# Ledger of designs, part 26: VHH binders against DNA primase large subunit PriL (priL)

Target 1, 340 residues: DNA primase large subunit PriL (priL), of Thermoplasma acidophilum (q9hjd1)
Amino acid sequence: MILPDRKQILDRELIRRIADTTISGSGHSDGLSEYASIRKAAFAFVESAVLGDQAYSPIENAELAFIVWILAALDENIITARTIIKARDTVEKQLRLVEHYEDLEEFGSRLGIEISVFGEQIGKDHLYRIGVADFATYASRVTGSKYRLSNQIVREGYVYVDEDVMAKVLREAFVSFMFDTLDQIRKEDAIETIKSVLDDLEKIRESYRKAHNVRMIAGKGDASMFPPCMKEIIKNLESGVNVSHMGRLALASFLHKAGYSEDEIVPYFRNAPDFDENITRYQIKHISGEISGTEYTPPKCETMRSNHLCYMDDDPLCHREWMKHPLTYYEVKRRNRKIR
Key: E = the ipSAE of ESMFold2; O = the ipSAE of OpenDDE; V2 = 0.75 times the mean of E and O plus 0.25 times the DockQ between their complexes.

## First folded at step 14 (VHH; framework vhh_rezetamig_d1)

Design z3 (from y2 with Y105W Y108H; at its last look DockQ between E and O 0.32; V2 from the best seeds 0.00; counts 0 for: pae O 2.2 > 2)
Fold by ESMFold2, look of step 16:
Structure z3 (fold): chain B 340 residues (1-340), chain A 119 residues (1-119)
Amino acid sequence: as target 1 above (340 residues)
Amino acid sequence: QLQLQESGPGLVKPSETLSLTCTVSGGSISSGGYYWGWIRQPPGKGLEWIGHIYHSGRTRYNPSLENRVTISVDTSKNQFSLKLSSVTAADTAVYYCARETYLGWFDHRGQGTLVTVSS
C-alpha cells in the first residue's frame, strides 16, 4: 500500500542511487536489480498516464518517490496533472481494499487528516469519522450531492461517512500532498539528480506529443455523433447546472480536437452560471496550446468515470471493451455515419 | 461558496506602483493543488496572464512582466496580492484575481477591478 512519506520522496541521495543504477543484473530470474526495477516501474507509470492506457502495475513508496522527481524534471503541467490523477485513482483503489483500519488511520495521519473508524456509534454503514474542516476542504473537490456537507451525518464537529466518501476525501488529500511535495523540488535540482536518465525523460515527452497531436479527419460531423459523456456535459451547461471544471475542460478540449473553432466552442458555455466570454476565450486558447504551449486532450474514459463524468447508459459503442477514449468514440461514429 | 474579491486603488500615477489585494472567502487559500493568480485585460485587447503563487509562497511570472511584478500571499488573512512597479498607460486594464486548478483552468474569478494609469 502507498503510505505517503515526504521524507523518503525528498531523499535526494536515494533518488540519485536509483537513477544511477545500471540494469545488468545477471543471475536474477527477472534480470533487474531492486533499484533498476523501481526506476523502470516509475517510468512505465508516467508513460501509461501520458498515453492514457488502462493497464498498470501496483506501485509502492519508492516508485512513487521516483515518479515525483521525474515530474519535477519534466516540469510539464499536463504530464504532471495526468500522472497525479492516475496516482490518485490508484490510491483510491487501494483504500477501498484495506483490511485493517489502522492502515487507514496511518494514511490519514501522514496527510495531516484526522480520520477514525468508529463502528456502530452512528450506524453500521457510517464507520468513519472525519473532522468537519477536513471534510469541507476535500469533499468540495468531488462532484456529486453525496459529497456535500448538507447530506452528511454531523456530530460535535465531526462528519460520519461511509467507505465511499472516506476514500474520496482521502484521495483528494493525497492529491494535495503530491502537489505540496512536488512544489519543494526545484527543476534544476531534479535534472541534476536524475541526469543519468534524461534521455528517458525525452521519450516521455515524445510519447505525449505522439498521443496528443492526433489529427482529426476533415469534416466535423455533428453533435449527434458525440459520446454520451460530452452530450451530458452539454445538456448540463445548457440548463445552467454547475459543471465541474474538469468537465468543462473535457468538453472544450474535445470540441477543439473535433475541429471546432473558438467562436464555435464559446456558445456551449454561455449558460454556465459563471460565464464570462473573455475568460472563456482565453481558456480555449490555453487548451489549444496557443498561449500555454501545451495542447490538451480530453481525459480517457477511465478518468472520465473516476471523475463522475461518464454517462454510458445503453450506448453499445461505449460498452465495447476497446472503447477507451471520447475522441475514439467520435471518430468511429463519423467514419461509419450509420452506427446501429 | 468560494469567492474572490479584488481591492485596491482604481487610479495610479505613471511611474508609481500598482497594488491590489485579493481576499478569498468560503475556502482556504492553503489548498494544495491550486494556484492563486492575477490576469488582466487592457481595453480592446485580449487577456494577459500576469503570474501566480502557490500557498507556500513559490511564484511564477509572465516573462514579459517578471522584472516589475511581485505576487505575495498571506495565508493568515486568506489573501494574496499583486504589485506592479513603474507603471505606464500601457498597464491600464481590468485586473482579475483567480484560482487556477492544476489542470490549468481558472475555476473561480473575481469580478475584476479597473485600474487606470493617468496623470
Scores: ipSAE 0.687, ipTM 0.886, lowest interface PAE 1.1, mean pLDDT 85
Fold by OpenDDE, look of step 16:
Structure z3 (fold): chain B 340 residues (1-340), chain A 119 residues (1-119)
Amino acid sequence: as target 1 above (340 residues)
Amino acid sequence: QLQLQESGPGLVKPSETLSLTCTVSGGSISSGGYYWGWIRQPPGKGLEWIGHIYHSGRTRYNPSLENRVTISVDTSKNQFSLKLSSVTAADTAVYYCARETYLGWFDHRGQGTLVTVSS
């Protein structure tokens, strides 16, 4: 199990050794030195994250350290976000697989969180105790009623939770730890420290660019017929810019109503830093009514405006008095093309 | 519940500096894993990202505004601020302060404040 260690992560000498070590035929079956192996694994981890692979991948402490420096050197928000999400999920899974409760306690300790097992061990299930303040800080970042303070057992300043809840709390603490640690490394310093692998950094950048470019093409939909609001949302998603939940809902429901299939809608969201294909598909199914039984319609223009998602700017069609819905816009544009 | 509230003058003269403050309540700015940002929406236009700040004071700005924008944070007051220098009519907009998650989206934002640049 990975144990966060800020001192280790910020150890420039270690990082330099990892960066500068050449493949020597001595000591590993594949001819890679330990440092070379760490380097390779770290780059592979970041690359996979960049490509949207959020599958579980075990990480060692030294690998994590080098990953942080790679991220610092790259200084790309989307890459950072995707990598941290992948790391978070890895950590969460590891926490859930812990055989000894002491490992959770140690993990918490490394993050400055006091955790203790409560009661007698009943099989693999333990209750854990965490301070109310720590719980409130990190549990609030997790979606779901199960993780709300109001739904927990609180006694004498402590919250008593199961392993699942604790893993969620600790993963968020880990995320915070990662950002705080990353923030302590200057980009210029990172570049200098790992200068021997700059070519590999560029490869990651190129991979990211290619992946995004390919995905931009995948939207078979003639976006030229889309209203400005939808175009802007698409643009933002493609650029990794912040799109609100409402914006995402609006686009998904719009595309669905416009006749796009699930497979055709999913690509629009692939560039989002938090993209998960399974979740996205689930959401689309929910919007289409497959799960909920209710088909969602995109918001009216008024609703789009009130949610700051309207970008009508100088578009004459948007300024028509009778234009009240994004789908109306789409219909008008479609009709005009058929007459040409 | 986390709340953000913008405050500052609603009218600024051309060439002057726009100054806004965001007061955060129900949560701490010192909490890691979030950025604290400013966005704006000109009338009839879309949202524009201005920049954000980490609790450590590290900032990132929109390149289009980088030379005119300064964002600062006061963790003791649980506030962060925006300064935009040399304003023109093009800077007229509703300004929002917001919290950015590590996932790249805003999970909380203020009500917004209209700032008009006029002589």
Scores: ipSAE 0.268, ipTM 0.702, lowest interface PAE 2.2, mean pLDDT 85
ESMFold2, look of step 14: ipSAE 0.594; ipTM 0.856
ESMFold2 (binder alone), look of step 14: mean pLDDT 91; pTM 0.924
OpenDDE, look of step 14: ipSAE 0.261; ipTM 0.680
ESMFold2 (binder alone), look of step 16: mean pLDDT 91; pTM 0.924

Design z4 (from y2 with N62K; at its last look DockQ between E and O 0.31; V2 from the best seeds 0.00; counts 0 for: pae E 3.1 > 2)
Fold by ESMFold2, look of step 14:
Structure z4 (fold): chain B 340 residues (1-340), chain A 119 residues (1-119)
Amino acid sequence: as target 1 above (340 residues)
Amino acid sequence: QLQLQESGPGLVKPSETLSLTCTVSGGSISSGGYYWGWIRQPPGKGLEWIGHIYHSGRTRYKPSLENRVTISVDTSKNQFSLKLSSVTAADTAVYYCARETYLGYFDYRGQGTLVTVSS
C-alpha cells in the first residue's frame, strides 16, 4: 500500500542512487537491481499515464518517490496532472482494500487529516468519521450527489461516511499532498539529480506527443463547418489548455445534436488531463438521454457569451441578427458549403 | 461559499503596467491542489489564459505573454495579483481571476473587470 512519506520523496540522495543504478554486471547474474526495478516501474507508470492507459498499475512508495522527481524534471503540467490522477486512482483502490483501521488512520495522519473508524474491523457498511472542514475541502472535488454534505450524517463538527465516501475524500487529500510535495522540488534540482536518465524523460515526451496526434486525427471529421465557439473549445482540448466543465458539456452536446456518435465524440476529449474514457462515455450517454431520458441541448449563443465561451470574432455568420444558436450556424454552413 | 473579487484601475495608459488584485473570501488560497489564475477576454474575441500561481509562489504563464506577466500571491491577505507590463490597445479586455482545479478547469471565478488601454 502507498503510505505517503514526504521525507522519502524528498530524499535527494536516495533518488540519485535510484537514477544512477545500472543493470547488474559481472558481480551479479540475477538481472535488475532493486533500484533499477524501481526506476523502470516509475517510468512505466508515467508512460502509461500519458498514453491514457486506464488499467490499474500498482506501485510502492519508492516508485512513487521517483515518479515525483520525474514529474519535477519534465515540468509539463499535462503529464503531471495525468500521472497524479493515475496515482490517485491507484490509492483509491488500495484504500478500499485496507483490512486494518490503523493503516487508514496512519494514511490520514500523513496527509494531515484525522480520520477515525467505528469498531476494530472494517467492512462495507462500517462508518468513518472525518472533520467537517476536511470533508468540505476534499469532497467538493468529487462529482456526484452522494458526496455532498447534505447527504451525510453530520454531528457537531464531524461527518460520518461510508467506505466509498471515505476513499474519495482521502484520494483527493492525496492529490493535494502530491502537488504540495512536487512543488518543493525545483526543476533545476530535479534535472541535476536524475541527469543520468534524461533521455528516458524525452521518451516520455515523445510518447505523449504521439498519443496526442493520433487522437486529433481520429476526431477531426467535418470540423471546418463548426461555429468558432466550438472550434476554440476543440483547439483548447487538443492543446491541453483549460476548458471549463460548461465548455466540455457544450461541445459534447453540440456534437451529439450534430449527429456524431459516442465513438466519434470521445476522441475530442482524449487529450484532457483528467480524461477517463468510461466516465466520458457515460457522460455522453447522459447528455444524449440514452440513460437519463433527458437530452441536453447545447447553449444558445447568448448563454455561451454569458459563460465566456463565445469566440465569434469577425465571423460574418455569427454577427447576423438571426444567428442565435451554434447548431443553426452548423446547419447554415452545411447548406451553403458549395457557395461558401 | 468561495468568492473571488477583482480590483484595480479600469483605465491604463499605453506602455504602462496593468495591475489587478484578486481577493479571495470564504476559503483559503493555501489549499493544495488548486491554482490561482488570470484569464481575459478581449472585446469580440475568445477567452485567453494568462497564467496561474500555486500558493507557494510557483507560477506558470502563457508563453506568448511570459516576458510581460508577473503573478504573485500574498497568503496572509488571501490575495493574488496580476501585473502586465508594456500594455498596448491589444491588452484591452475583461480580466477575470479564478480558481483552477488540478483537472484543468475553473470552478470559481470573479465577476470580471474591464481594463481599457487608452491614452
Scores: ipSAE 0.362, ipTM 0.746, lowest interface PAE 3.1, mean pLDDT 80
Fold by OpenDDE, look of step 14:
Structure z4 (fold): chain B 340 residues (1-340), chain A 119 residues (1-119)
Amino acid sequence: as target 1 above (340 residues)
Amino acid sequence: QLQLQESGPGLVKPSETLSLTCTVSGGSISSGGYYWGWIRQPPGKGLEWIGHIYHSGRTRYKPSLENRVTISVDTSKNQFSLKLSSVTAADTAVYYCARETYLGYFDYRGQGTLVTVSS
């Protein structure tokens, strides 16, 4: 299990060793080979995140450390966000796989969160205790009524939660931890520290560019042509359901790439309980790259699935092996309509 | 619930410095994963991003405003501030402080405060 350690992450010597280690000789058995492996895994992780690959990939501590430095050197907000989200999701999965409650406690401790098991350990069903303040801070970042403080057992300054809720809380704490740690690294220092792998950084940038450029703006089409996942998100929004940030991002970016203008996108969010037109417009501008210079692409189908946003139902088009992206769905539907 | 509130003068003279403070309640600025930013909306125009600050004090500004903008944070007061120097009529706008998520969009903002630049 990954145990984040800020001191380790910020260990420049370690990072240099990882960066500078040359794969010398056939033998994986030497310490040098380990650093090379860490480096390779870290780059692969970042690249996969950039490409929207949400496949589960366990992260080791040293890999995490190097990932942070890669991100620091790149200094690209979208890459950072995607990578951290991927890491978050990975960590959440790892937390759920923990066999010993002590591991969760330790993980919390590493993030500055005091958690403890409440009661006798009966199988895998344990209640955990967390301070109200910590819970309020991180659980508020999770979408869903299950994670609201008002729906929890609160006694004597502590919130009692199950493993599922705790995992959600901890993943958000992990995100915070990552950003805080990343913020401690200057771009220039990062570049200098990992100077030996600058070419690999450029490859990541190139991958990012390709991934964002390849998906041509699908001509503006009818909402009836939207993939089931987007329709479901829209339905939820219309029903006043609090759609996750990822869901909103997915819809907004999808609509944008589908050729919808800001004015055409905003109405989709009007029924959201927290709707603010100005905020929504700003978000759209941000997603479109108008403000940030970076354009968001809607997540791949795999990413949608991993974020529990995929709704395939009985749609045969979604079940096609080659269907890997919501925009592809849209394109197919558009083409088919033109032929009719 | 997180609340942001802008405060400062509504009138600034040309060439002077616009100064605003945002007070955050219902949440801590010191929590990681968020930026604290300023945006503005000139009359008849869309929202414009000015810049943001991390709780550590690290800032990013709109390039066109970089030389005139200073954003600061006071974690002890749970506040962050905007200074915009050498203001002109073009800086007349409703100014909003907002929280920027780690995904790069704003999820909370203040009610806004109109700042008019006039002689």
Scores: ipSAE 0.335, ipTM 0.728, lowest interface PAE 1.7, mean pLDDT 86
ESMFold2 (binder alone), look of step 14: mean pLDDT 91; pTM 0.924

Design z5 (from y2 with H55Y Y105H; at its last look DockQ between E and O 0.28; V2 from the best seeds 0.00; counts 0 for: pae E 2.6 > 2)
Fold by OpenDDE, look of step 14:
Structure z5 (fold): chain B 340 residues (1-340), chain A 119 residues (1-119)
Amino acid sequence: as target 1 above (340 residues)
Amino acid sequence: QLQLQESGPGLVKPSETLSLTCTVSGGSISSGGYYWGWIRQPPGKGLEWIGHIYYSGRTRYNPSLENRVTISVDTSKNQFSLKLSSVTAADTAVYYCARETYLGHFDYRGQGTLVTVSS
């Protein structure tokens, strides 16, 4: 299990060793040294994040460390955001896979969160105790009524939650940890420290460029062609439901990639309880790359599922094995309509 | 509930420095995981991102304004500030401070303050 360690992450000597180690045929079956393997895995992780690959990839501590330095050297907000989100999701999955409750406690401890098991441990179904302040800080960042403080058992300054809720809380703490740690590394220092792999950084940049310059959909379709997940988000918005940040992001980025203009996207959000046209437009501009220079793509189906935004509603197209992205759904629908 | 409030002069002379402060209440700037940013809307124009700061002091600016913009944070006062130097009439706008999530989403913003650049 990954255990965040700021000291390790900020260990320049370790990072240098990872960066500078030459692949030697000695000691590993694949001819890669441990450091070379770490380096390769770190780069692969960042690249996958940039490309929007949401496939589960476990992260080790040393890999995480090197990822942070890659991000510091690149100093690209969109790459950082995507990578951290991917890392968050990965960590959440890892947290859910823990066999011992002590691992969660230790993970929390590493993030400055004190958590403890409440009661007798009966299998995996035990409650955890977390301070109200910590819960309020990080649970508030998670979308859903299940994560609201008002819906929790609160006693004597502690919130009692199940493992699922705790994993959500801890992943958000991890995100904060990542940003905090990243901010301690100067770009210039990062570049100097990992100078031996600067060419690989450029490859990441190139991947980013390619991924974000590709307009996947040439023609604008109507809402009837949207995947069920997007339709559901729209429905919720229309009903005045407070759609999660991720849901909004997904819809906005989807519509953008589908060829909708800012003016065409804004109306979808008008019925949101917190609707502000200026903020909405800013967000759309951010997603479209107008402000950031980088375009966001909607999340893959796996990401939608992990964020509880997937709604298949027995749609046979969604159940296809090759259906991995909402935009793919849209493309298929568009093509089929042209044939009819 | 988190609240942001802009404060500063509503009138600035050309070539002078625009200075605004955002006071945050109902939450701590130092909680991590968020950026604290400035945006503006000139009359008849769209919203423009100026830049943001992390509670550690790390900043990012709009490239178009980078040479003129300074954002600072005072965690002890739970405030962050904007300085825009060498202002012109083009800098006349309603200025907003806002909290940015790590996903780039603005979830809270101030009411905005009009700053007019005029001789």
Scores: ipSAE 0.108, ipTM 0.612, lowest interface PAE 2.5, mean pLDDT 85
Fold by ESMFold2, look of step 14:
Structure z5 (fold): chain B 340 residues (1-340), chain A 119 residues (1-119)
Amino acid sequence: as target 1 above (340 residues)
Amino acid sequence: QLQLQESGPGLVKPSETLSLTCTVSGGSISSGGYYWGWIRQPPGKGLEWIGHIYYSGRTRYNPSLENRVTISVDTSKNQFSLKLSSVTAADTAVYYCARETYLGHFDYRGQGTLVTVSS
């Protein structure tokens, strides 16, 4: 079980020893195969996060520590976010599988949160007790009415929650712990400490670049023919910058109407830190009318502008009085390419 | 309830420095996993991300602006600030401060303040 330990994570000499271990060498540690296994698991975890693999990946404290130093050395915002989200989800699963409540209380204690079991355990629902300040801090990060203070029993400065709410609160506290701990490691120190495995770091960057490059080439159309509004949305998704629900729907419906298949559309969203392939495919099926029989049409330019999604700049085609729809822009560009 | 409020001059002369402050109330700026950011919307155009800062002081900036932008944080005042140097008419926009989640979106945003660059 992961039990947060900032001192272990920040132990630079332990990290160096793990990084420098060779399978055939006689390192200065009596746990040579242990350190090599930790390093291998840490890199596998980061790579799986980069590739969007949702599978449960159990790790322990030493692997987590090395993962943090990998992230510090890479210093890539998207890779960091995806990896911490995967670690968050791993922690959430382990919290739901805890056999002994002492382990849960220890986990909370390591994060500075006092969690207590409340109610009967045998064959029945039970509640967990969390200080109202801690609940307010971390539950606010979770989407849904179930996680609002107004839907909880509050008594004498404590909030009483079910297992689902407890796990979500603790996982968000774990996220804060990860970002705060990562922030304490300078990139230069991380690079120096794990310099013996910098080639493996570059393999992670290559995996990310390959996924990006395949997405950019896979479609039937060239992005240079897209209207500026769609290019902006794509750029923001690639960089992990905020893209509203309307922006995502506009892009997905545009690509669908432009003739892109579900498999060709999904990669455009893969770079989002919260990407979930199943959810994305369901949304595309809804937009295409596969679920309802009604296709969603992308917004016209007036609607794109009112939702702050229009980027006309100096584009002469966008400034034509008759240009009122992103699909019309694309049709004009494709028509000109066919005749030229 | 968390609130963000922009403050600063609404008119800035060309070549001077645009300076805005965001005051955070109803919550702490010292929140792990959150970034404090600036975005803007020029007239007739989409939103443009300027940059963000972690409460420890670590920053990232939009590459197109990074030579002219400085974002700072003062945790004792629960504030963060934007300075954009050498402004031109192209920097006229509504400027928003915002809290950026680790999931890659803004969950709280100020009302916005129009900054006009003109003589």
Scores: ipSAE 0.453, ipTM 0.804, lowest interface PAE 2.6, mean pLDDT 82
ESMFold2 (binder alone), look of step 14: mean pLDDT 91; pTM 0.921

Design z6 (at its last look DockQ between E and O 0.71; V2 from the best seeds 0.00; counts 0 for: pae E 5.2 > 2)
Fold by OpenDDE, look of step 14:
Structure z6 (fold): chain B 340 residues (1-340), chain A 120 residues (1-120)
Amino acid sequence: as target 1 above (340 residues)
Amino acid sequence: QLQLQESGPGLVKPSETLSLTCTVSGGSISSGGYYWGWIRQPPGKGLEWIGHIYHSGRTRYNPSLENRVTISVDTSKNQFSLKLSSVTAADTAVYYCARETYDLGYFDYRGQGTLVTVSS
């Protein structure tokens, strides 16, 4: 299990060793030096994040450390964001796989969060106690009513939650930790420290460029072809519900990729309680790459599920094993209409 | 609920420095994972990103404004500020402070905006 360690992450000597370790030609067959393995895994992780690969890959501490330095050296916001999100999701999964509650406690401790198990251990079901302030800070970042403070058991300054809620809270704390740690590394220092792998950094940049230039040829289709998750988001927006940031992002990016123009996307958000047309247009331009230079892709189905935005209902298409992306749903629907 | 509010003079003379402050309530700037940014909208034009700051004080600026922009943060007051030097009529705009999310640089909270006019 990963245990955040800022000191380790910021250990320049360790990072240098990881960066500079060369696989001596003669050892083709057997075990990549530990450092080489760490380096390879770190780069693979970042690259997978850039490409939008949501496959589960557990992270080790040393790998995480090197990932942070890769991100520092690259200094690309979108790469950083994608990588950290992937790391977040990975860590959340790892937290859920923990066999001992003490590991969660330790994880929290490493992040500056006091967590304790409440009551006697009865099987795998444990309640955890967390301070109200910490809960409020990090749970507020998680989409879903289940994670709202108002829906929790609060007593004497503590919130009592199950493992699921705790994992969500801790992943957000981890995100903050990652950004805070990354912020302590200057780009120039990072470049100097991992100078031996600069070519690999360029490969990541290239991968990013290639991945973002792929315009999904999605013709403007009928809203009836939208996946249930997008329909639900639209419904909520229409009803004046305060849709989460992720929900809004998902819809906006989906519509954009589906071929909708800015003018066609803006109306979907008009009934939002905090609607501002100028801000909305700015955001759309941002996700379209007009401002940022990077085109955003809607989240994968797994991401939608993890953010409680997935609404499969009784739609058999959503239940297909190969259905992994909302845009795939849209494409399938479009193709089926053309055949009819 | 997180709230942001812009404050500062609505009128600035040419060549002077525009100064605005954003007061954040209902949440802490010191919480990691977010950037605190400034955006503006000139009359008849689209929104322009000015820059943002992390709670540590690390900043990023729009390259077009980098030489004139300074963003600072005061975590003790839960505020962050914008200074734009050598202003011209082109800097007349509605200025907004906003929180940028960690995931995609999306703004999830913003102020109401304040009009700053550059005039003699």
Scores: ipSAE 0.299, ipTM 0.699, lowest interface PAE 1.7, mean pLDDT 85
Fold by ESMFold2, look of step 14:
Structure z6 (fold): chain B 340 residues (1-340), chain A 120 residues (1-120)
Amino acid sequence: as target 1 above (340 residues)
Amino acid sequence: QLQLQESGPGLVKPSETLSLTCTVSGGSISSGGYYWGWIRQPPGKGLEWIGHIYHSGRTRYNPSLENRVTISVDTSKNQFSLKLSSVTAADTAVYYCARETYDLGYFDYRGQGTLVTVSS
């Protein structure tokens, strides 16, 4: 289980020792040492995040520490975001598996969060207690009426929540912890500290470039050919139903990669809660790389599923074992438009 | 509920420095995982990202403006600010402060905007 430790993460000499470790043949069938294993797992985690692999990847605190320094040295916004999201999702799954409330309290304590188990109950009806200030800060980042303070039991400065709300609050606090910790590491210092593995950093960049190298789809079809996940997002936006920020990003980046112009994308968001045309246009420019310098690719199907954005139902194309990307779905439908 | 409010002079002379402050209420600038940004909209044109700042003070700027832009933060006052030097009539715009989300680069909260006119 990850138990965040900022002092360990920022320990530059520990990071240098992990980076500089050479594999030896004594004591291992493949010659790995403890630090070499940590380094290998850290690079694998980052590459997995870049490639959109949503498989649960348990990691230890030392591995997390090295991951942060990899991210600082790379200084690539989307790699950082994808890696922190993967770590967030790993933490959320770990939190749902904890059997002892002391581990939850320790996790919260390391993030500066007041949390404890209410009533000594463990199970699907288990209740957790979170300080009202911390709940207000982190639950606001999660979409849905279930996460609104007005829908919670509040007593004497505490909010009483179930396992799902608890896990979501703590995962968002973990995200803040990761960004704050990463921000304390200068790129130049990170590059110097892990200089012995710069070749491995370049392998990550190459994987990123390949994953981002999605051909512009020649022409565009129509909305009837969109995958079910995108149709459901569109349906919810049209109905004024709240759609998560990930869902909005997925739709906007999908439409952009499908060849839709900014003027063609904006109308899809017109009925969204708090719609503002100018902000929406800026956000579309941002995902296209016009402003940020980074072009966003829509998430793979595994990522869509893990974010509760997959609505495949009994769609025969979505259930093909090779169907792994919403853009692939769209390309297949376009190619076979005479055949449904 | 989080609120952002721009303040500063609405009229600036050419070659001088445009200076705006954004005051954040209903939430803390020191919350990690968010960036605090400035955007603008010149008359009849689309929105332009100026730059953003993390609560630690670290900044990123639009390359087209970076030689003239300074964004700063004062966490004790829950404020962040914009300075744009050597302004011309082309810098006349409605200026907005906004919060950028960690996972999308989207603006989920924005101020009402303030018109700044560069004129002699």
Scores: ipSAE 0.207, ipTM 0.667, lowest interface PAE 5.2, mean pLDDT 80
ESMFold2 (binder alone), look of step 14: mean pLDDT 88; pTM 0.893

